# VH-VL binders against Thrombospondin-4-B (thbs4b): the designs that were tried, part 7

Target 1, 176 residues: Thrombospondin-4-B (thbs4b), of Danio rerio (Zebrafish) (Brachydanio rerio) (q8jgw0r23to198)
Amino acid sequence: ESTVYNLLTSPDCLPDLLHGGLAEQGVTELYILTTFRIQPGTGNTIFSLYNPRDNSKYFEFSVFGKANKAILRYLRRDGRMSAVTFNKLNLADGEKHRLLFHLKGLEVGHPGGFPHSQGALPVPGVELHLDCRLVETLRDLPAVFNGLNNHQAVELKTMQGKAQEGLEELKLAYGD

## First folded at step 27 (VH-VL)

Design n1 (from k5 with heavy chain A33G)
Fold by ESMFold2, last read:
Structure n1 (fold): chain C 176 residues (1-176), chain A 121 residues (1-121), chain B 112 residues (1-112)
Amino acid sequence: as target 1 above (176 residues)
Amino acid sequence: QVQLVESGGGVVQPGRSLRLSCAASGFTFSEYGMHWVRQAPGKGLEWVAEIWYDGSKKYHADSVKGRFTISRDNSKITLYLQMNSLRTEDTAVYYCAREFEWVYDYYMDVWGQGTLVTVSS
Amino acid sequence: DIVMTQSPLSLTVTPGEPASISCRSSQSLEHDNGYNYLDWYLQKPGQSPQVLISLGSNRASGVPDRFSGSGSGTDFTLKISRVEAEDVGVYYCMQATHWPYTFGPGTKVDIR
């Protein structure tokens, strides 16, 4: 069966999971689902996993309010920042949009790969679905999902102000 | 280099029309929103109009609404301001300005040198 | 329309000394996303305006760190920690939270 966290009501659970919680449960894949509505004119960051000490971004999805763009930013395992720009995606149009991140190949709790007798190995990566359409496949898993050490502070930030009312869902799920 | 150059200013009588142009260069014009801002001689700045990157939305100050129309031609890389029914209070230097946008932050980051419009009899 | 006011309307400052300019709006500039769209622009003598600050406090690229902005809601302040000769000009606040956008009347800054 599945485990589901509502990050809008329990936002501090995700940082705890990233500092060992996923490894304790042997999680090798997870889903982040968000449903949002943004009015035209002003953009917002839908959610961000970030380091509050230096404001660096581990995994962040943002939507422009006027331009027809969205941006996914994340920290790679090699320490470099990566950005994926989605042009011609007008998400700040006042309509409901659903975004699903399917994260695969998590190595938390499995350093050095999988045991010899496990069979087929999962390929690390992220699939991004927007409104039921696959719009991006990353062959790299953002480093944050393979675990943080004690020098890497993390917080979850979501939309702020009255616009927070347009963030209808932000959930994390994984199965047993 | 990013540059905006206004043209089309001059002396006109009240009630007449004039069209200003703003030629853009050094950037991808079709990715940016644009503004007109004016400044009467010896006075402060007054925002006049905005047009979004694709022309889909236009906004005008109440003082010019119904008389002025902002427009753009992305294929000619040019912003326009059509000014009809001109009045003496429309006398000003008219600046075009590019809008920078990053997620939720937006402001006018590049300005032209301005073109003078004088409305007098 | 949102009325913007500035004080003082003119200011003469000794070079190297701080300066402070106040901007007040007739209604809150906090937008639905929680940000206050209050910009500061400088117009140097004979030049076009240039942006200094966005969102009340964010310095635009290339703006010296002696410029800082603060405030929220209806009250905003621009500070220059040490005024230099190149800072002479007219400073305008502008709200971009509500169409139509509106400028303040300007604050002329001179050195003595």
Scores: ipSAE 0.716, ipTM 0.861, lowest interface PAE 0.8, mean pLDDT 89
Fold by ESMFold2, last read:
Structure n1 (fold): chain C 176 residues (1-176), chain A 121 residues (1-121), chain B 112 residues (1-112)
Amino acid sequence: as target 1 above (176 residues)
Amino acid sequence: QVQLVESGGGVVQPGRSLRLSCAASGFTFSEYGMHWVRQAPGKGLEWVAEIWYDGSKKYHADSVKGRFTISRDNSKITLYLQMNSLRTEDTAVYYCAREFEWVYDYYMDVWGQGTLVTVSS
Amino acid sequence: DIVMTQSPLSLTVTPGEPASISCRSSQSLEHDNGYNYLDWYLQKPGQSPQVLISLGSNRASGVPDRFSGSGSGTDFTLKISRVEAEDVGVYYCMQATHWPYTFGPGTKVDIR
């Protein structure tokens, strides 16, 4: 069976899920689906998982309003930030776009639990599909999805104000 | 390293035309929107026109609409302002400016030195 | 057109003392995305303008932290916590929420 959270109405699930809850449930693959519309001229951050105490970004997708650019920023396991720039993606064009993040190879088990995982585990990574087309494959899993430590706060920020009306969908799903 | 240099200013009679140029260097010109801003002698700043990075959108202040046309040639790394039907109130220093864009944050972050246009009989 | 006003139009400050400049708009500058597109620019004597603040309060790269912006809607303020000789010039606010973009009339800041 599958589990689906509507993050626009129930973001309160995220702290527990990201502070070990995904691993406790044995989740090895995760999907984040967002459907949005942005008018030309002024960009927006579609969603951001961030630390509210210092405004650092764990996993953030943003769209430029004039340039045909989008940026994915995330915190790596080694503690450094990565940025992936998508050039020539016309997302602030007033049309509906669907973005699917397929996160694979999430770590299972608890700290100090079972370090000897089965030797055929999936390779960690992220596939990004835009409007049903694969646009990026990362061989790196953002650290936030392998769990935050007890001192790392997390919140979800999405599009705000009247622009929020253009964010139709933001869902997190896992299971079969 | 980032630089904008305006040229083409001078003294001209009312009703005549001028073409201003703004040569860019030190950055990828085709990735940035551009503006013209003018300043009459002893007066404040007045926004004149904007053009998007690819030239797809152009906007002009009402005071110059129909007379001035902003344009760009990304292959020559140059911004232009075609100024037709010049009037004495168009007398000003004309600045070109680059638009910084980061998602939702926009401002004019690099300005040229300006070129003086004097419209006088 | 959105009319921008500034107060005072001129200001003389003893070095090391604070300064405050007000900017008012004829309509709210809050964009549909929740941000206020109010920028502050400084034009030093004989120089081209340079940006100080965007979005009402966001310091541009390289701008000293003695400059701060605040406000929303129709009322905005630029503060200089300790005025230095290099801060002499004319300060302009500019709105970019509504087309066409418009500047305030400027505030001339001088040192005693």
Scores: ipSAE 0.659, ipTM 0.834, lowest interface PAE 1.2, mean pLDDT 89
Fold by OpenDDE, last read:
Structure n1 (fold): chain C 176 residues (1-176), chain A 121 residues (1-121), chain B 112 residues (1-112)
Amino acid sequence: as target 1 above (176 residues)
Amino acid sequence: QVQLVESGGGVVQPGRSLRLSCAASGFTFSEYGMHWVRQAPGKGLEWVAEIWYDGSKKYHADSVKGRFTISRDNSKITLYLQMNSLRTEDTAVYYCAREFEWVYDYYMDVWGQGTLVTVSS
Amino acid sequence: DIVMTQSPLSLTVTPGEPASISCRSSQSLEHDNGYNYLDWYLQKPGQSPQVLISLGSNRASGVPDRFSGSGSGTDFTLKISRVEAEDVGVYYCMQATHWPYTFGPGTKVDIR
């Protein structure tokens, strides 16, 4: 069975999941699905996982309307921030767009614990799909999805908009 | 060093044409939107035109629409303003400006020194 | 086109004293993304314009903290907490929510 969390209505589920819940459930692959609409000439941060204590970012996706680009920023396992730029995605054109983040190779076990070898795990990475098209493959997994330490708080910030602009969907899913 | 340098200004008669250039340096020109802003002698600032990073979109002020055309050549790292059917009221210092953009924030962060265009009989 | 107005059109300030400039738009500058694209620019004598504030309240990089912007919708304000001699010039608000972009008439700030 698959498990789906609506992060727009239940953002409070994230802390438990990211503080070991995913690992405890043996989750090795994770999907983040988002649907949004941005009017031409505008830009916004679609969603952001961040530490509310210091406003540091864990995982953030932003759209630049005029520059016609998007940037994925994430915290790496080495403690540094990474930024991936996607050019000419046409995400700010007044149309609905769907992004799918396919995260693979999540570590099974407790945050900060030793990896338990329970079978063959896929190579850690993230696949970004835009409207059913594979846009990018990252051979790196954001640290936040390998589990946060207990002292690392996490919250979700989502974009706001008026009229025809806004975030319509943000879901986290795992399982069969 | 980030820099914009306007050129092409001068004295021209009404009804004539003139093309201004703005040479950019010190940054990746093709990633930035650009603007023209003018200032008549002793007057305030007037927005003239905008062009997106790839030239895909252009906007012009009503006062120049149909007469002026903003364009760019990213291979030459140059912004242009083609001015046709010039009028005396077009007399001004013309500035080119770079638009900074970060997510939802954008503004003109770099300006040239300006080039003077004088339209007179 | 959106008409921008400023008040006052001229201001003489004693150094160290605060200054306030109002900017009004003929219609709301709130964009569909929820932000107000109102910029403040300063043109010092004999120089090109330079940005001070974007989004009504965001201080641009390198801008002293004595400059602050506030407001939303149709009413905006630029404040200088303590005016310095280097602050002399003409201040312009500009809306960038709607094309064509439009400037206010400018406010001349002088030192007493």
Scores: ipSAE 0.852, ipTM 0.923, lowest interface PAE 0.5, mean pLDDT 94
Fold by ESMFold2, fold request of step 28:
Structure n1 (fold): chain C 176 residues (1-176), chain A 121 residues (1-121), chain B 112 residues (1-112)
Amino acid sequence: as target 1 above (176 residues)
Amino acid sequence: QVQLVESGGGVVQPGRSLRLSCAASGFTFSEYGMHWVRQAPGKGLEWVAEIWYDGSKKYHADSVKGRFTISRDNSKITLYLQMNSLRTEDTAVYYCAREFEWVYDYYMDVWGQGTLVTVSS
Amino acid sequence: DIVMTQSPLSLTVTPGEPASISCRSSQSLEHDNGYNYLDWYLQKPGQSPQVLISLGSNRASGVPDRFSGSGSGTDFTLKISRVEAEDVGVYYCMQATHWPYTFGPGTKVDIR
């Protein structure tokens, strides 16, 4: 049973999902797929899950315009920010690129963490695929995907300006 | 400590050529774009040229296009400006500058001390 | 080419008092990505330029918080909330939205 949200047209699903809705539905794995095109010379933030009250970032992927770099920034469970820099990725080259974030090991069914009796569920983490190639595996799950408390607002921000036309897809999927 | 040092300035006659060098230290030169900016005596700043970190793209102001060429040698950690067919209006202090890049934010964050080029008969 | 103007071209400020410098461009500096590529640089006497502000309002690393930038489109302002002796020099705005990049004529700031 598969559920797919188009976040470019209907981002309003995100607050409920991120404030416990994924856990209530028993979701243990989540996919974020984005397809984009960025012209050389000037970078952009492809998407950012952020707190609109203070502009702090929960989960953000950005591409440099000149250097062969991209960066993933996220809030850890301990409240600190982590940054993963991807050197030698030339994504601002005017060509279409696809990124898939495969998030694993989300909390299931109960406040208080992973049930011991559930057997061999996936270990928490993130796999990042670029153009169908695995480019990173993180053993850390961004805190936002295990639930925000009621005082943590969340919104989605995507590519700005006329460059928005280069963001063809941003989807959230689960249930496979 | 990040540092840029220009050299090669001097007095030359109109129509002649000169090559400026910019020696870099304290950072990984091959990861940064570079610029030349000039300032005529007693005047404001004028952007001259840009080169990307790997030398793959070069851009020049219209005032110098076809006469000046920006280049770099990443193995020698040096930026160059070849100046041909010099004119009196090219008289200026020439600065090299490093380009900071963070996603969509770009600016010249480190500048050299400048080298004076005087074009006169 | 984009023509940049600055106002005033010169000002003298009593130490501890605020200063404000205006920069205007001949066309909008909003890039296709939604950002305005308007930088502010300070050239102190006898020194090379140094960056203060990028993207109209982003303070560069190590720049004191008494410097702030604002504006969008064609009109931009640099403010110094409390001028200090080390702030004397010539302030330039620069646009990098449109090729070729162009600087304003500069604003000379001096203290009494």
Scores: ipSAE 0.675, ipTM 0.843, lowest interface PAE 1.1, mean pLDDT 89

Design n1 (from k5 with heavy chain A33G)
Fold by OpenDDE, last read:
Structure n1 (fold): chain C 176 residues (1-176), chain A 121 residues (1-121), chain B 112 residues (1-112)
Amino acid sequence: as target 1 above (176 residues)
Amino acid sequence: QVQLVESGGGVVQPGRSLRLSCAASGFTFSEYGMHWVRQAPGKGLEWVAEIWYDGSKKYHADSVKGRFTISRDNSKITLYLQMNSLRTEDTAVYYCAREFEWVYDYYMDVWGQGTLVTVSS
Amino acid sequence: DIVMTQSPLSLTVTPGEPASISCRSSQSLEHDNGYNYLDWYLQKPGQSPQVLISLGSNRASGVPDRFSGSGSGTDFTLKISRVEAEDVGVYYCMQATHWPYTFGPGTKVDIR
């Protein structure tokens, strides 16, 4: 049995989940699924988890159309920002693409503590699947998914304007 | 230091051909789209051509389409403009420019000093 | 091709006073992604062009805040809140929404 949140229709569910809700539920693996369409020669930020108080980023995925690349920016557990570039993904070709982020090794019972991985737990990381194909593996887990402190506000930003029409799906899911 | 240096300009007769080069330095050339923009003496700017970072896509102004061809050699870190069937109205300073791109924002952020092409009988 | 126009074609401004330049396109510059790809470039005397504004309203890096861009669709405006001597040159708008890209005719700005 799995729990699925539609973040396009229920973005307000996200703060509770990231402020300890996931940890309380014992979630160790998380899935973020997005479906979008970007026209050739364009780019956009598909989604962004950020702190609305200072506009700092927690987890952001952007597509560059002309450069044919995507960048994942995320806050690391050590407090620094990381940027991962994915080249030649062909995401801005006018076609619909489905992207799956498989987050592994989430810490349970440590909301906002940004703990390191421990012995018997899976190695923290992110698998990126594009249209059902594994395209990249990160051996690092964005800090936001290990829980935010109470002073760390979080909001979701998605594609803007007409580009928003290109974002058809954004879901967060986890199993029991 | 980021720099673009145009070369290959000169005086040519109508109907002749000329190839311009733009040597890039100070940045990863293969990651950037490039443009040619020209300016006739005492006139305004005219966009000439664009080429994507890997040369996969090219666009040309109608005024030069079929006569001019933009290309690049990333191994040589050089942008080219092959100009055939030159006309007197092609007389201009030709600038190469780098296109900055960030997500949905792109513009020409670095320009060369230009090279003069004079087409006269 | 998209035809770009500018108004005025020349402008003389007293230092410290504001300036405003209009740019119009023959068709809408709003891209499917919702953005208007209208750039403003300045060419100072004897120099290569340099970018001022992208996306109609975004100042490029290093551009003073006295420069601002506004507008959407077919009508755009560049404003200089207080013109300085270093602002002398020709200002060009350029649309980059549709290929081929096209420049406006330019607006010459001088100071008294």
Scores: ipSAE 0.860, ipTM 0.929, lowest interface PAE 0.5, mean pLDDT 94
Fold by ESMFold2, look of step 27:
Structure n1 (fold): chain C 176 residues (1-176), chain A 121 residues (1-121), chain B 112 residues (1-112)
Amino acid sequence: as target 1 above (176 residues)
Amino acid sequence: QVQLVESGGGVVQPGRSLRLSCAASGFTFSEYGMHWVRQAPGKGLEWVAEIWYDGSKKYHADSVKGRFTISRDNSKITLYLQMNSLRTEDTAVYYCAREFEWVYDYYMDVWGQGTLVTVSS
Amino acid sequence: DIVMTQSPLSLTVTPGEPASISCRSSQSLEHDNGYNYLDWYLQKPGQSPQVLISLGSNRASGVPDRFSGSGSGTDFTLKISRVEAEDVGVYYCMQATHWPYTFGPGTKVDIR
């Protein structure tokens, strides 16, 4: 069975999940699905998981309004920020777009020994699908999905202003 | 070093035409939107026109709409302003400006030195 | 069109002292995306304009931290904590929330 959280109606579930809830449930793969519409001319941040104390971005996806461009920003395991730029994407065109982040290789809460050599090994990373097409693969897993310690605050920010009417869906899912 | 250099200004009679050019260097021109802004002698700034990075959208102030046309040639790394049916009130220094864009943050971050257009009989 | 006003229109400042410039718009500058598109530009004597502040308060890259912007809606302020000789010129606010973009009339800042 699959577990699905609607982050538009229950965003306050995220701190519990990111502070051990995923590990307690044995989650090794995670999906973030968003459906949105942005009018041309002015960009917005679709969603951002961030630390409200220092404004660092754990995992943030933003869309440009004029350039057909988007940016994913995230905090790495080594504590440094990383950014991935996506060029020539028609996202701020007034049409609905579906974006799926497929996060793999989560090791939340209990780091273990070496992987078994019995077969294919899990590869940590993020696949990004736009409108059912793979557009990016990262071999790096944002640190936030491997667990936050109790001193790392986290909040969710989504599209602002009247533009938030164009954010139809933001869900987190895992399980069978 | 990012630079914008306007040219094509001069003295012209009312009703005539001029074309201004803005040569860009030191950056990837095709990734940036561009503007024209003018300043009449002794007066403040007035926005004139905007063109998106790929030329797909153009906007003009009402005071020049139908008479002026902004355009760009990304292969020549040049912005243009075609000015037809010139009037004495079009007398101004004309600046080209590059638009910075970062998600939702937009401003004119680089300006040329300006070129003077004088419309008089 | 959105009418922008500035106060004062002229200001003479002793070097090292603060300066404050007000900008008001005839309509709210809050865009549909929640941001206020109010920029500040400085035009030094004989030069082209240069950007100082975007989004009402966001200092542009390379702009000294003695410049700060604040405000929202219809009322905005630019402050210079310690005016230097290179800060002489005309300061313009500009709104880009509503088409067409419009500038304020300018505030001339001089040093005594």
Scores: ipSAE 0.703, ipTM 0.851, lowest interface PAE 0.9, mean pLDDT 89
Fold by OpenDDE, fold request of step 28:
Structure n1 (fold): chain C 176 residues (1-176), chain A 121 residues (1-121), chain B 112 residues (1-112)
Amino acid sequence: as target 1 above (176 residues)
Amino acid sequence: QVQLVESGGGVVQPGRSLRLSCAASGFTFSEYGMHWVRQAPGKGLEWVAEIWYDGSKKYHADSVKGRFTISRDNSKITLYLQMNSLRTEDTAVYYCAREFEWVYDYYMDVWGQGTLVTVSS
Amino acid sequence: DIVMTQSPLSLTVTPGEPASISCRSSQSLEHDNGYNYLDWYLQKPGQSPQVLISLGSNRASGVPDRFSGSGSGTDFTLKISRVEAEDVGVYYCMQATHWPYTFGPGTKVDIR
């Protein structure tokens, strides 16, 4: 049994999940799946988790069309911002592309959760898959997925576009 | 310091060829798209050509298409403009420019001082 | 090719007074991503061009806030809230939504 949230239709589910909901449910692994299309010669921010009060970023993925690169920006657990650049990614070619973020090692709020890995909790990190290919492994977990403080507001911003460009899918999933 | 320096300009007869160079310094040249823009004496700006960071894509103005070719050598940190079949109307100061890119925003943020090309009999 | 026009082609402004320049395109500059790729450049006397505005309304880094851009589709405007002596030069709009990129004819701004 797995739980899937369509964040395009139900973005309002995010605050509860990120303010302890995931931890309360004992979630240790999380999946974010996105499908998008960008026309050549341009770029866009696919999605962004951010604080609407000060516009600070928690977790953001952007595509650079001319430079053929993407950047993942995220808030680290130490309070600093990190930026990971993915070079030689032709994501703005008018074709549909799928990204999968596999987040591992989320902290649980309650004891008794079972790790999905071989008897031990995995090292916190993020695996990025592009069109079924592993592109990058980060041995770091964005702070937002380990829970936000009550004073930290969160909203989702997604890319906009016309018929030939846009975000077609954005899902958050966890469970067996 | 970020800098672009054009060279190769001069006086040439119609029908001849000339190659311009633009030497870049102070930044990672291979990460930036580049442009050529020209300005005839006493006239406005005219976009000439664009080349992507790795040379994978090139675009040219209709006025120079088939005659001019933009290229680059990232190992030499140099941008080029090969100009063939030159015409009197090609007389201009030629600027090289760097394209700034941030997500969906891009513009020419650094310009050279230009090199003068004079096509005359 | 997209044809760009500007108006006026020249204007003389008293220091401290506002200035406004119009730029028009022969077709819409709105990209499929929803942005309008219209730039404003200034060429001061004896100098190379320099960027002022991108995306119709985004002020480039280091550009004073007295410069502002507005508009969408086919009609764009550059405004200077209070013109200074250093603002003398020729202002160009440029569309970068479609290849080939094209400049407007330029607007010469002088000071009284």
Scores: ipSAE 0.852, ipTM 0.924, lowest interface PAE 0.5, mean pLDDT 94
Fold by ESMFold2, last read:
Structure n1 (fold): chain C 176 residues (1-176), chain A 121 residues (1-121), chain B 112 residues (1-112)
Amino acid sequence: as target 1 above (176 residues)
Amino acid sequence: QVQLVESGGGVVQPGRSLRLSCAASGFTFSEYGMHWVRQAPGKGLEWVAEIWYDGSKKYHADSVKGRFTISRDNSKITLYLQMNSLRTEDTAVYYCAREFEWVYDYYMDVWGQGTLVTVSS
Amino acid sequence: DIVMTQSPLSLTVTPGEPASISCRSSQSLEHDNGYNYLDWYLQKPGQSPQVLISLGSNRASGVPDRFSGSGSGTDFTLKISRVEAEDVGVYYCMQATHWPYTFGPGTKVDIR
């Protein structure tokens, strides 16, 4: 019943899913799981969903190498960029860390339609778990997960260079 | 305005010690790594030392290792360079510099005016 | 220690004309995260250094767009598309990929 994509080996599933495929399947929530290890001293972007035509960022998580910080950047539904900074979050410490993004309240599109009240029942949001602990709740869903129009390209970028070996997992999952 | 002001330079004889200070203002000092960079008169730049934002990591150039010690006091908003066993080749203007950090991008974005250390007999 | 070289060591440019400065390192500056930690600094006469470029090509905040950096590995270039009077000074490349950090010898840029 559940669907799991390994984005490290098959990222080419993303354009179809993000250009309406999630809505066509009736997906109202999904999970992004990443497992990584970053050595102290230099930061990295763990993953980024971006538009390759203009380099704009739809959904991006990055870790600082010296400061105990991480940052989540995403494109909002209103077209503005949002940034959430996690202070005193020691992720570049050479140890394995696991992040789970639980995205909720994705819009369900079907031929019959439904009332346009986006806040009527499902509440869009993101829960972020770090090492099995809830560390952030956002009442805002990155626009990319409600579908891109056919003029918006999308690609996945992950950790670069030899450090890429420290990215052990990047998965997208949903069910029902 | 973001500002760094070095002090403690002067004329000293070889073998003596000197402590440089760098007073910071206009930013949250405890969130930034810091560097010392020196420039002998008429010469180029030489990196001397780095200290991380919390003081947990310190790095020194081979030319000064074992003689110079970088340190910081975040409560006094001050960076230090303890310079022991000074040599004539340590004669230079000493700059403190703040390290900008954004994920993987690092550079020295704010520099002080420098303080002159002259080591001569 | 990584040896950095610059070419030319001195350059005189007619105002409004381009300038190009080469920087070479004794080892690759590609860090394990895929970035090349090669910065460019300008020291104007009588002043402290100021950053121009990071990561080989990223213009620092407030730096005019006439400055551009390029290159990777061991070979890097700083270009000034139209030299202005305020661009006079000594340009240093610096590597921060390998400990200890090291500067190039500098390139003095003058106008005529």
Scores: ipSAE 0.689, ipTM 0.849, lowest interface PAE 1.0, mean pLDDT 89

